VHH binders against Uncharacterized protein YOR385W. Designs and how they scored, part 27

Target 1, 290 residues: Uncharacterized protein YOR385W, of Saccharomyces cerevisiae (q08909)
Amino acid sequence: MRGFSGQPLSDDDNYRIEKTQRNTIPERLHFSRERNMPIASIFGTRGYFVFSSEQSYDKFKQTNFNISTLDADGVGVPLFHIVQSYNVIGKITRSSPDFYIYKYVLQGVQDPPLYSDCKVICQDKVFRLCKILYCEIYAHQGFFETKYDFFYPSKTQPVKKYQIIKQSNMRDLYSTLDGMRFRWHVKFYSDHFRLMFLDEDRLNYSNSNQKERQKPDQGKSKAPDFVIGHYTRTFSDILPRSTSKCSNLIIGEHSKPDSLGITTVPDLTQEFACQGALIHYLLHIERERK
Short names: E, the ipSAE of ESMFold2; O, the ipSAE of OpenDDE; V2, 0.75 times the mean of E and O plus 0.25 times the DockQ between their complexes.

## First folded at step 14 (VHH; framework vhh_3k1k_2)

Design q1 (from pa3 with H99Y; at its last look DockQ between E and O 0.38; V2 from the best seeds 0.00; counts 0 for: pae E 4.3 > 2)
Fold by ESMFold2, look of step 14:
Structure q1 (fold): chain B 290 residues (1-290), chain A 120 residues (1-120)
Amino acid sequence: as target 1 above (290 residues)
Amino acid sequence: QVQLVESGGALVQPGGSLRLSCAASGFTFSSYAMRWYRQAPGKEREWVAYISRSGDTTSYEDSVKGRFTISRDDARNTVYLQMNSLKPEDTAVYYCAAYEYGFLDDFEYWGQGTQVTVSS
């Protein structure tokens, strides 16, 4: 009775991002590709590990956690390691980090250290691999919302701060980064989060509270929000004795398709990956309550 | 088993000096970089000073640079914070910390803190 044509989009299309060159979307979000970043747990360790590509994760497993010679691109090592803090004193005052994110950094052995507080993990004649404390996340729980503040303490420059906000009765998370606003939206009864750029209204583009901000949107004629990433749960490995892939984080970026290692992950991708790592950990905590 | 114990906190007048100590036990002290943090009432904890495991590298938060000096004595398993030209805004609980992290693991150790009060 109905004139249908073609099949609907496949499951692979559910994890795509929007690509555009419209001037109404900030240039930093004019992405060329998606980066798939596996998140895994490793037996006998705390927390979770974020990898820069599926190939990096596969190489990590192949080497059985040993590295005899470093890849110039840093393929085969994690990008981030997120752990939950046990600092009781800070939790009493609501001023401790609730999570730490460590980053793996590849440098030439002749180069000065980028950070004064780094740990050399391994090196060969050309490169050394370091691990640093990259980000601290502080949770501030209020009656109506929880705010997660992200601090970057390992720099000589002033610490950059941005925030994720979770309403107490909602699963969606909101963030602001460099003046841009984002939403991690989750479907009902799902653990699939979509990262979306939010463009409220072009007439209301001031950071100061404009006195005439009471122009609410009417109707639903606007285009859908601009999707730039996804978090999905994936349980693809049978529980091996050493490593289990838990989820994937898919983030839009500007990079070449052969950018597989940790040395070529753009800064903006890294910041969204930290947000995704927090989401993963929060879902883990919720599951443990059941 | 791992323990960090701060001491030396006191009430002092502006312009005064204090030396804080952090005694460590239960781990190989000479293998760890050490840090001092502080937390004033109603404020977030902030990093104050860092010393590398060798002692060759030190760094400081801008507001204390030139006034505070971090040092270590590996024979006594102790890290120190010498605080000179103290100001009321230096009033806080001071904590020492050690972070150990390897390829796939991490450990965090904190002391219980020592109170420093700088009042006129």
Scores: ipSAE 0.132, ipTM 0.523, lowest interface PAE 4.3, mean pLDDT 76
Fold by OpenDDE, look of step 14:
Structure q1 (fold): chain B 290 residues (1-290), chain A 120 residues (1-120)
Amino acid sequence: as target 1 above (290 residues)
Amino acid sequence: QVQLVESGGALVQPGGSLRLSCAASGFTFSSYAMRWYRQAPGKEREWVAYISRSGDTTSYEDSVKGRFTISRDDARNTVYLQMNSLKPEDTAVYYCAAYEYGFLDDFEYWGQGTQVTVSS
């Protein structure tokens, strides 16, 4: 990809996250770092696993899927497991989830369960690892768009609902989180999605572009896209292994640099990770249909 | 062998009530979340109700909310669907499903279904 200057965008440019403290940008999006989250497939299992870091993924591989050694941060444990419903074939009705996202939750053994339906995966003297149903995704296919509703069933938290919208003629996905609007943008013939925050100015521009084919006023320098994340397959494993990295989510985050495990992932990052997981799955489905 | 056997399906009049049962065997029932599905003629199978492993969480399809109640009896390895105020639109084969997930895997078992017909 040639940048505006005709120079090939450096790999760094391709995965750049905007770090800003601009007042026009919500504080939640004032990121200090990027979290690189591998999405992997495991032989003999369904769906995909999202890891909190490359280090976590690597540790997982090294332990041969044996989570016998739990650390306080949960490094080496997947963050999410996304699966497609068994009944997805022919779903006309809004009545059942199309996808499930399970979350791996690490707690102290003496801690009260965070979730009522916690399936204990492993436990040692200090920590308990649980797998819980974290998110249900309902797909609604309309004539012009497909909507994906994200439901986060939690007894401890108010039910959060988010939505992703994909227009039939576009590969881009639009999401709204806590009143903030985002766009997963992908270029034609690419599987690289850029996650962008849509500020008010950009929203107005997108709405205006639908109406007025008017020539971009030469003078208003289109504010650079506020890119806060990436989905990419560039770093995927070439050879199928028992565990294969399929893609990476790179998400902006405000966290400490040493935040590598599942216990350190902010809520916003988790939400984007869920979206990214869905995107990954949708791409997979698309490829399988071809 | 894992088995789910639905029962209780019948012909009922609109406004009537019916209680479906699903008896489970061959697996640890208490470890599974249970779901009811239904499939009307010419339609796809749709989710109707869910109950968690603990029984503390239930959910329903919008069209059956307030009318249907899912419950479970772990001592009897049975899940129930109480259906009240039945409508012709509720006519379908009703299926029971048991769902479990492990560390890296998930499983869903299905029954053979029971016919529910709501007709005047």
Scores: ipSAE 0.371, ipTM 0.674, lowest interface PAE 1.3, mean pLDDT 85
ESMFold2 (binder alone), look of step 14: mean pLDDT 82; pTM 0.833

Design q2 (from pa3 with S59V H99Y E100D; at its last look DockQ between E and O 0.08; V2 from the best seeds 0.00; counts 0 for: pae E 15.4 > 2, placed apart)
Fold by ESMFold2, look of step 14:
Structure q2 (fold): chain B 290 residues (1-290), chain A 120 residues (1-120)
Amino acid sequence: as target 1 above (290 residues)
Amino acid sequence: QVQLVESGGALVQPGGSLRLSCAASGFTFSSYAMRWYRQAPGKEREWVAYISRSGDTTVYEDSVKGRFTISRDDARNTVYLQMNSLKPEDTAVYYCAAYDYGFLDDFEYWGQGTQVTVSS
C-alpha cells in the first residue's frame, strides 16, 4: 500500500552514495559505505543533537544521559549539539556567532580535560564524556545571498574555516571544503537534500580572477552526478515530551560497518554533519517563521 | 530560584590551607554533578575539579592534583573544595557550577565566586 513506512534507507536507490575508483575524483571521496546520522530533539533543551549511528541514537533514548557504563567507542551519546544563539546584540555587532556546535569527546578518567572549557557530562570508572565548543557559525545576510562562515577554533591546531552560500531565491546550498566544491541540492517541493561533489572536469572551468569555484550553477546541464550524502526528514517517530528523531543525515565515508560510536567518525564525515545540522536548523527556523 | 553561593575565600600565606564551600538551593542537588572553576586576573576561566552525581568519581586538573580535594554533602546540599599547600599561582576567584545533563544547556548554574589570595 502507498504510505507504508519502514523502507530501509540503505535499500533505497535514492539514498545511495556514489562509489567510485575514478582518478578524476579525489581519493578522499572514494567512499566505502554510508553512515546514517540521526538528528534528534530532547524535550526541555535548545537545539538539536546529531548521533553517530542509528544504534547510538537508540541506546541514548534508553539512557537519556543517565550513566550506566560509557562504551569505549562512545555508542549511546550524541556526537554534536547545535544551538542557535539568543544574543541578538552580539550577532548585530559581530561579537557572537549565530550558531554554536558543541562536540562530545570521550577521554580516559586518568587524563584531565585538555581544554579549560571542557564540560564534563558524565563518567564511569574508566571514561569521562566531555562537551567542547567545536564550531561557531556566523551568518551574513546579503541582498542576493546568505553566507555562513564556519569557524573551528582549536588551541592545538590552526583554526579551520569554510563557507556555505545560499542564494536568496533558491534553497540549494553551495560549499567548499579543502578546495573541493559541493552542492546540497533540493527540489522545490521537498525537504530531501542531496549532497553532491562538483567534479572539476564537468564545471565551467575558468581562472580564479574570472569565476569563483563556489559560484552557484543555475542550469541543470552542469549538475554533478556524484552524490555523496543526503539529508532526509523523519515523520513517524515523534513522541511528546521525549527524545524524538527529527531527520537523518546519510554521509559517505571510509569506515568499517561496525564503526558505530563517536570515537571513529572520520573528520570529513564530521564536517559534512555540521553542514547538515545547519540545514536542519534552517528548515526549523523557516517553518517557525510561518 | 536556583542559587549557588560560594564561601570560604580568604587571604592566606603560601603553604596554607582553605576550604571553600558552595551551598545550593532551588534544585535537586543530588541529581547534578558539581564542578569548581577558577579565574586568575587576566586569565581565562579554567576547570579545577569535578565530582560526579553520586560522589564516587572525582577528577582534578594536573596542577592541583594531590593538593586539592573535592567532596559533596547531599544532606546539606553543599559541595566543598579543600585546598592544601596553597601557592601564589592559586590566587583566583573560585566558582562552583552544577552541570545539566544536556537539558537546556544555556541554563547551566554558576555561583557568584569567592576570592582566594595567596600572598605574604
Scores: ipSAE 0.000, ipTM 0.155, lowest interface PAE 15.4, mean pLDDT 75
Fold by OpenDDE, look of step 14:
Structure q2 (fold): chain B 290 residues (1-290), chain A 120 residues (1-120)
Amino acid sequence: as target 1 above (290 residues)
Amino acid sequence: QVQLVESGGALVQPGGSLRLSCAASGFTFSSYAMRWYRQAPGKEREWVAYISRSGDTTVYEDSVKGRFTISRDDARNTVYLQMNSLKPEDTAVYYCAAYDYGFLDDFEYWGQGTQVTVSS
């Protein structure tokens, strides 16, 4: 890809997260760093595991899937586990969630349970690791679009519902989180998705493009896409191993640089991670059908 | 063998009440959160109600809030759905589901469903 200057975009450019403090951008999107979250498969298991950092993933590999030592940050523990529903019929008939996302939750042993349906995975003298059903995803296939509804059963009040929309003729996915609109954009013949915030100006442009093939007014310098994240398979493991990195989510975040574990992942990042996990799974399904 | 068997489905008039039961066997019922789903003709199956393993947490789909109540009896390995103020829109096959998972694995169990018809 040639940058505007005709120079090949450096690999760094391909995964750049925009760090801005622009007033037109919601404060929540004023990121200070990037969180690199590996998505991995584990031999003998279903679905994919999302890790909070490369370091966490590496630690997990070193422990041979045995979480014997818990640290305060939860490094070495997956953040999410996404699986496809067992009910194949349900997928066809929409009779069940299409996907489940489990979350690993680390808390102090003396702390009250954060979730009512917490299954204890391991516990030491200081920490308890639980796995919970975090999200159910329902796919609704329409004629022109597929909608993915995210239901969070673990959240008692208010039940947050999010939706991703994929148009039938496009690979891009659109989401709305807390009133903010986002686009997972992918180029043709690529599996690299860029997560972009859609500001009001861009929303107007997208709506106008459906109506008026009007020639982009040459004069209004299209504000550069505000890229806040990436999904990429570029760093995937080539050789299948007991644990294989399949892809990476790179998400902008406002957090401390040493925030590597599952306890340090902001809510917004978690939401994007869930979306990214879904994207990963959808791509997998697509590949399997070919 | 893991089994979930729904019962209690019937034809009722609008405004009527019905109690569905889902009897579980073949697994440790108390260890599972339970859910009710429904599927109307020509429509997608939708989530209706959730009850936690402990029974302390219940969640409902918006359209059934205030009308439906999910409960469980672990001694009987049964989850219930009390449906009050039934509407024609509640007509569907109702399914119960159980979920379990381990550190790296998960399990899902479904019943065969029971027909609920609300009609004048």
Scores: ipSAE 0.449, ipTM 0.772, lowest interface PAE 0.7, mean pLDDT 85
ESMFold2 (binder alone), look of step 14: mean pLDDT 82; pTM 0.828

Design q3 (from pa3 with S59V; at its last look DockQ between E and O 0.06; V2 from the best seeds 0.00; counts 0 for: pae E 16.2 > 2, placed apart)
Fold by ESMFold2, look of step 14:
Structure q3 (fold): chain B 290 residues (1-290), chain A 120 residues (1-120)
Amino acid sequence: as target 1 above (290 residues)
Amino acid sequence: QVQLVESGGALVQPGGSLRLSCAASGFTFSSYAMRWYRQAPGKEREWVAYISRSGDTTVYEDSVKGRFTISRDDARNTVYLQMNSLKPEDTAVYYCAAHEYGFLDDFEYWGQGTQVTVSS
């Protein structure tokens, strides 16, 4: 077990991702490792916080974030803060809520700001930490499905618009990102979502081979779905009073094992983390209804 | 104490123009990016336009791009939405908003809205 960075709280090896060099899988998905990103609630605050690593979450708790412990990688600082939008448009509606995701950004104090809309949280002679409104999620609830539009109105990143689709009586979620299709799949009576790349050409090729083989036990021969991430709930964080870990996002990426802080998280990992944060909040809303 | 007040909503003909204003008080206006949202009858709220603190960056929802222009006047603590080539689909209550946030907290400020109706 020693040597794993971001090892899951669970010892279940079902939290692995596929690591491949297959030509049928887009190069962007040829991941080398998993990043474990804890999601936590903090007493007295709204919403949930996503951390870049278990180590970052642990440091945050131990120091209660002290500016004197801030380093170049941003270990001990949250990456994202997701909140449900206030329902202040003249009356409370029964529509699915919208969400906002704030991002924490660390850079050298002498570097130009990465974002024009940064709110400076703290600054010394070395580092500047700020927070931005990074992603806005707008829900469009219909009779048969709910669509969640993701908007990234940031000067320093391309504006991306993509959609997550949830059918009304189903828990699975589907998205398309940069022409690639994905599914967050969850089994019955489980809170474990698996993020899967949907390779239609691979499935069609496999179906043709299955016809030719005609074997009763072809299930043993079938390749598994191409899994690139997971959302899992944790049963508890035993630390007292201030901060509780609620869940973990485990996302494939190409990075070094010592990439622990907020400055080290690849863009694609951040995109999937925003999707996972939405899943977490939707599960919270379901829990509150019960 | 924080107040955002929209004005300029009216009934207009298709193809017409309107300018909406949002007057801000109770906070340092020049410190905030400003946003316009709208909510059409029977529909959910949608984002319309964004302007950065400096005014250098503006972003628009695809359906209004090229027709709407957001601007700000920091001396008057006011953000504007110039709406041209109006369509019936633009009928909605329009809201301006600002977000206040700190290290671990956040607050949303919203106006009460102004009604825009595009009818024959």
Scores: ipSAE 0.423, ipTM 0.687, lowest interface PAE 1.9, mean pLDDT 78
Fold by OpenDDE, look of step 16:
Structure q3 (fold): chain B 290 residues (1-290), chain A 120 residues (1-120)
Amino acid sequence: as target 1 above (290 residues)
Amino acid sequence: QVQLVESGGALVQPGGSLRLSCAASGFTFSSYAMRWYRQAPGKEREWVAYISRSGDTTVYEDSVKGRFTISRDDARNTVYLQMNSLKPEDTAVYYCAAHEYGFLDDFEYWGQGTQVTVSS
């Protein structure tokens, strides 16, 4: 299985991201490229690390977690660290965070801190690396659905809140970001999630299908799904190592082609990455329970 | 040994005020973000208030906004929760939590809780 040598997955239909300029699609979703983001585990540590690129992940491994080799883009430093709360065991409580997502932030030493609660991890003459609490995730289990609330304490007020909803009988996840609706869709017996944008036409269709299970699908050509990202375990490391790739997030974005590090990841990409990280963790939990 | 000790819980009447304290020991308090949680009988533990390491950021649950104030005194290694205009719905065990993280690690510590009862 040829290790994902950073080659664009563009030729693989399974991982295709639509580059559309459709007027019905928000401009923010008119992507120019895709970002491949490995999710990895590190032996002796908790949770998972999301990297901004395969190259960044590789560099991290090569440097053996040594952050002294910081470059301007932050290649070799994880973007996110997601962990499960210590109190999740026996959590009867709706209101304690189930997960924390930390963000690594690289700045010039002369730059003002981007975040007030930036914990300096490492600093050299040129760069300062900080870690911040980026997101708290609260899981609320209902009878028919589980809601995951994303709370961003580090963000300037008003605090951004997002939600993912998972129906109890479905594996799919639904999210809303800035008024846009998304679906993480997974096929039966698969762990490959496709991130799809739900346009108004599709929203209407989904709502109608709940009512019209009875009427034969008159030939209205289902507008093709607008796929904007993927979660996949296809490229995971087979053997456990000190550092093991567990999965990949592939997200469409607008960014410079040479943007491989943590300094130039678009906000939307970061949000999807947080969602992807949660998905990864949830799948892990499911596997461990079996 | 890391320890968080909550205090200040009491029985109060509706509309009353109470100040909770959480004294920390055994770790560098200033490096930790602090949170208050509460758990009512038969209910899940819920987040109440957050204060950042620097103290510059505070966030509250919607039900307590305007009534509760979280603050910290790093010199005393203590986080506080000032609770005003208390309601019966505020009855719960209140817990203090400390959260820190390193490069590849995170740390979370919890207190044993203090009982707050709001009743006429």
Scores: ipSAE 0.472, ipTM 0.774, lowest interface PAE 0.8, mean pLDDT 85
ESMFold2 (binder alone), look of step 14: mean pLDDT 83; pTM 0.838
OpenDDE, look of step 14: ipSAE 0.061; ipTM 0.494
ESMFold2, look of step 16: ipSAE 0.000; ipTM 0.129
ESMFold2 (binder alone), look of step 16: mean pLDDT 83; pTM 0.840

Design q4 (from pa3 with A33S T57Y; at its last look DockQ between E and O 0.26; V2 from the best seeds 0.00; counts 0 for: pae E 14.4 > 2)
Fold by ESMFold2, look of step 14:
Structure q4 (fold): chain B 290 residues (1-290), chain A 120 residues (1-120)
Amino acid sequence: as target 1 above (290 residues)
Amino acid sequence: QVQLVESGGALVQPGGSLRLSCAASGFTFSSYSMRWYRQAPGKEREWVAYISRSGDYTSYEDSVKGRFTISRDDARNTVYLQMNSLKPEDTAVYYCAAHEYGFLDDFEYWGQGTQVTVSS
């Protein structure tokens, strides 16, 4: 514990990712499993690291970056590293990214480099592990809201971008990604965020009045949110000069249950992980102010 | 060593235009976001414009928005500041700066500056 307690867990913490065949839910959200992605602090570094599985985090704790043999699936190395930009220039104006997210990529040692600006972290006889810039996050604080612009740079493809919006004095975050709307919902005094797909057809009756008028006796209420992920804080002691798990991201995806390394994380999972990493960092910043 | 060399500063009449250049060397240019700052005599240095390492995001200080345009040319390792509709309050030494993405820490590098004077 960090000298104060986060919100105790409640019954909502037992919720898992909903699986559905509803035709209003995009096929990309027809998940087969949950991926547990630990977020950790690593001694001697700034920021936080996202791991592709608990097993990958556990293996990394034994080695840090002193890896003598790289796993072909990329188990035992981080997936992402989020850092907050140093604010020297920003004291005058905030003109640079507020956060950077780096991604770890595994390549064969005989293959030519895929990225012009990658940094080689380590290698063995078969593989090398590279670190690349994956996402830039720009914060735009307004009087009523803060907008976080996520940019995914590319030299060969159109830039992908989306925005997360946080209302002032509210903890929930809203995003639109690939035309889909999402909500990171958190209950009062909790640090447990639920990632929900906002099903427009379930919440919008403007397309059809027939369902409302033809069902007078049904126990009608608001349609439930479709839960696709969670952010949960780990309540554990933080040891000095150690690698410590801080939280978990649980994201629905279509993958094998034993897909544990960085090489098989689906693209959509990676994008939600970037959102979860930002949430984690924002909570850390808020807690450190106390 | 990273080197930043600014050029293009001049004396110009109000309403005129200038194009500033900042040539970079000693690194892979596409790994850096680039910024322009300015400092008038007796004033604190202030931010003017920003361009991301990919070039896909730009931002400007409010008083120059719509008049100034930042751009980059990765083939020439150069960032530019096109300055239109210049006003006397734009008089300053203009500096370019680069922000390197590091494994553990961010770095920033500065040029020596180029003088822009707007007066009749």
Scores: ipSAE 0.000, ipTM 0.178, lowest interface PAE 14.4, mean pLDDT 75
Fold by OpenDDE, look of step 14:
Structure q4 (fold): chain B 290 residues (1-290), chain A 120 residues (1-120)
Amino acid sequence: as target 1 above (290 residues)
Amino acid sequence: QVQLVESGGALVQPGGSLRLSCAASGFTFSSYSMRWYRQAPGKEREWVAYISRSGDYTSYEDSVKGRFTISRDDARNTVYLQMNSLKPEDTAVYYCAAHEYGFLDDFEYWGQGTQVTVSS
């Protein structure tokens, strides 16, 4: 992971991701590295762009949004573009999406489209870059909680549905992916979210802590949180620019260290990236309302 | 000028059928995904149906699944909403929307709506 200055981020408590091979942890979460994914705003555009790496973000800036030069990995091209729906009417039930997440897809020109309705953004002799609607997010505001439904419409893959739940009185977000439970945890007065996997033991502990505000006494050492990712604004650009980094999403990943481009992002990482993008947008909305 | 003009709205009895049309002009229709929305009195506008640019993908709000069908005719720059087994709860102004996106941007256009009333 590289910081804003391009220097590797120290693996300190603030940005540490647990790398484990424990059999009690799903194999999918046996990460070997971290992917640092900048979230950026671009002047004159709506929403935010999620990049697959700092290097990709930097290349994008250097090319001044010029995507005419494509490499095999898609370095320099955003992975996602999240936008808020133009329909800003309140969402009590499933209605229009509140957010859209577009995905940039790089393929060989001879390759069949991976997604239906692939809008070609640019093409050279070797590669075709498409932008597709990747995810629709529907917000359901209840009295006690807000639910965010993630729909992944695609003909090339099974329909996926995931959900994030935010309780009204808490800033934390809970998500379920493929039966796995996760928590985006944030401390008070912080915008730093830690993504943690909730195993059965941790779930029980969380439930017990809600019930047992009573007896601090049983010495059961709280099992350390299995942190698999971070959302942070620590490395954000201070001054607005044509392209500004707003935050970083750091996600554990099982991939090669040189996997920097959009073609190298695992599905799980993409899912977390979508969640991270939403979190970023929600925080933005909250700030704007204050 | 971009225009979306809805038509076909009417008063119908419960159980009846109605077909709405939305005629598009002023833009490349085939480049847009199309949506139907509806807004009942005193309620918020809600999404009803979606059809992709290619027409290969459709999606529906849960309450209309199995009853409504969205389709498009690119040659006529028109999107349709076939509504069957209409219920009083389907009473609303129905709006057509066109959505497109570019490399760094997205666009959405709306029609003025057409009134659908389902009553005995």
Scores: ipSAE 0.459, ipTM 0.747, lowest interface PAE 1.1, mean pLDDT 86
ESMFold2 (binder alone), look of step 14: mean pLDDT 84; pTM 0.853

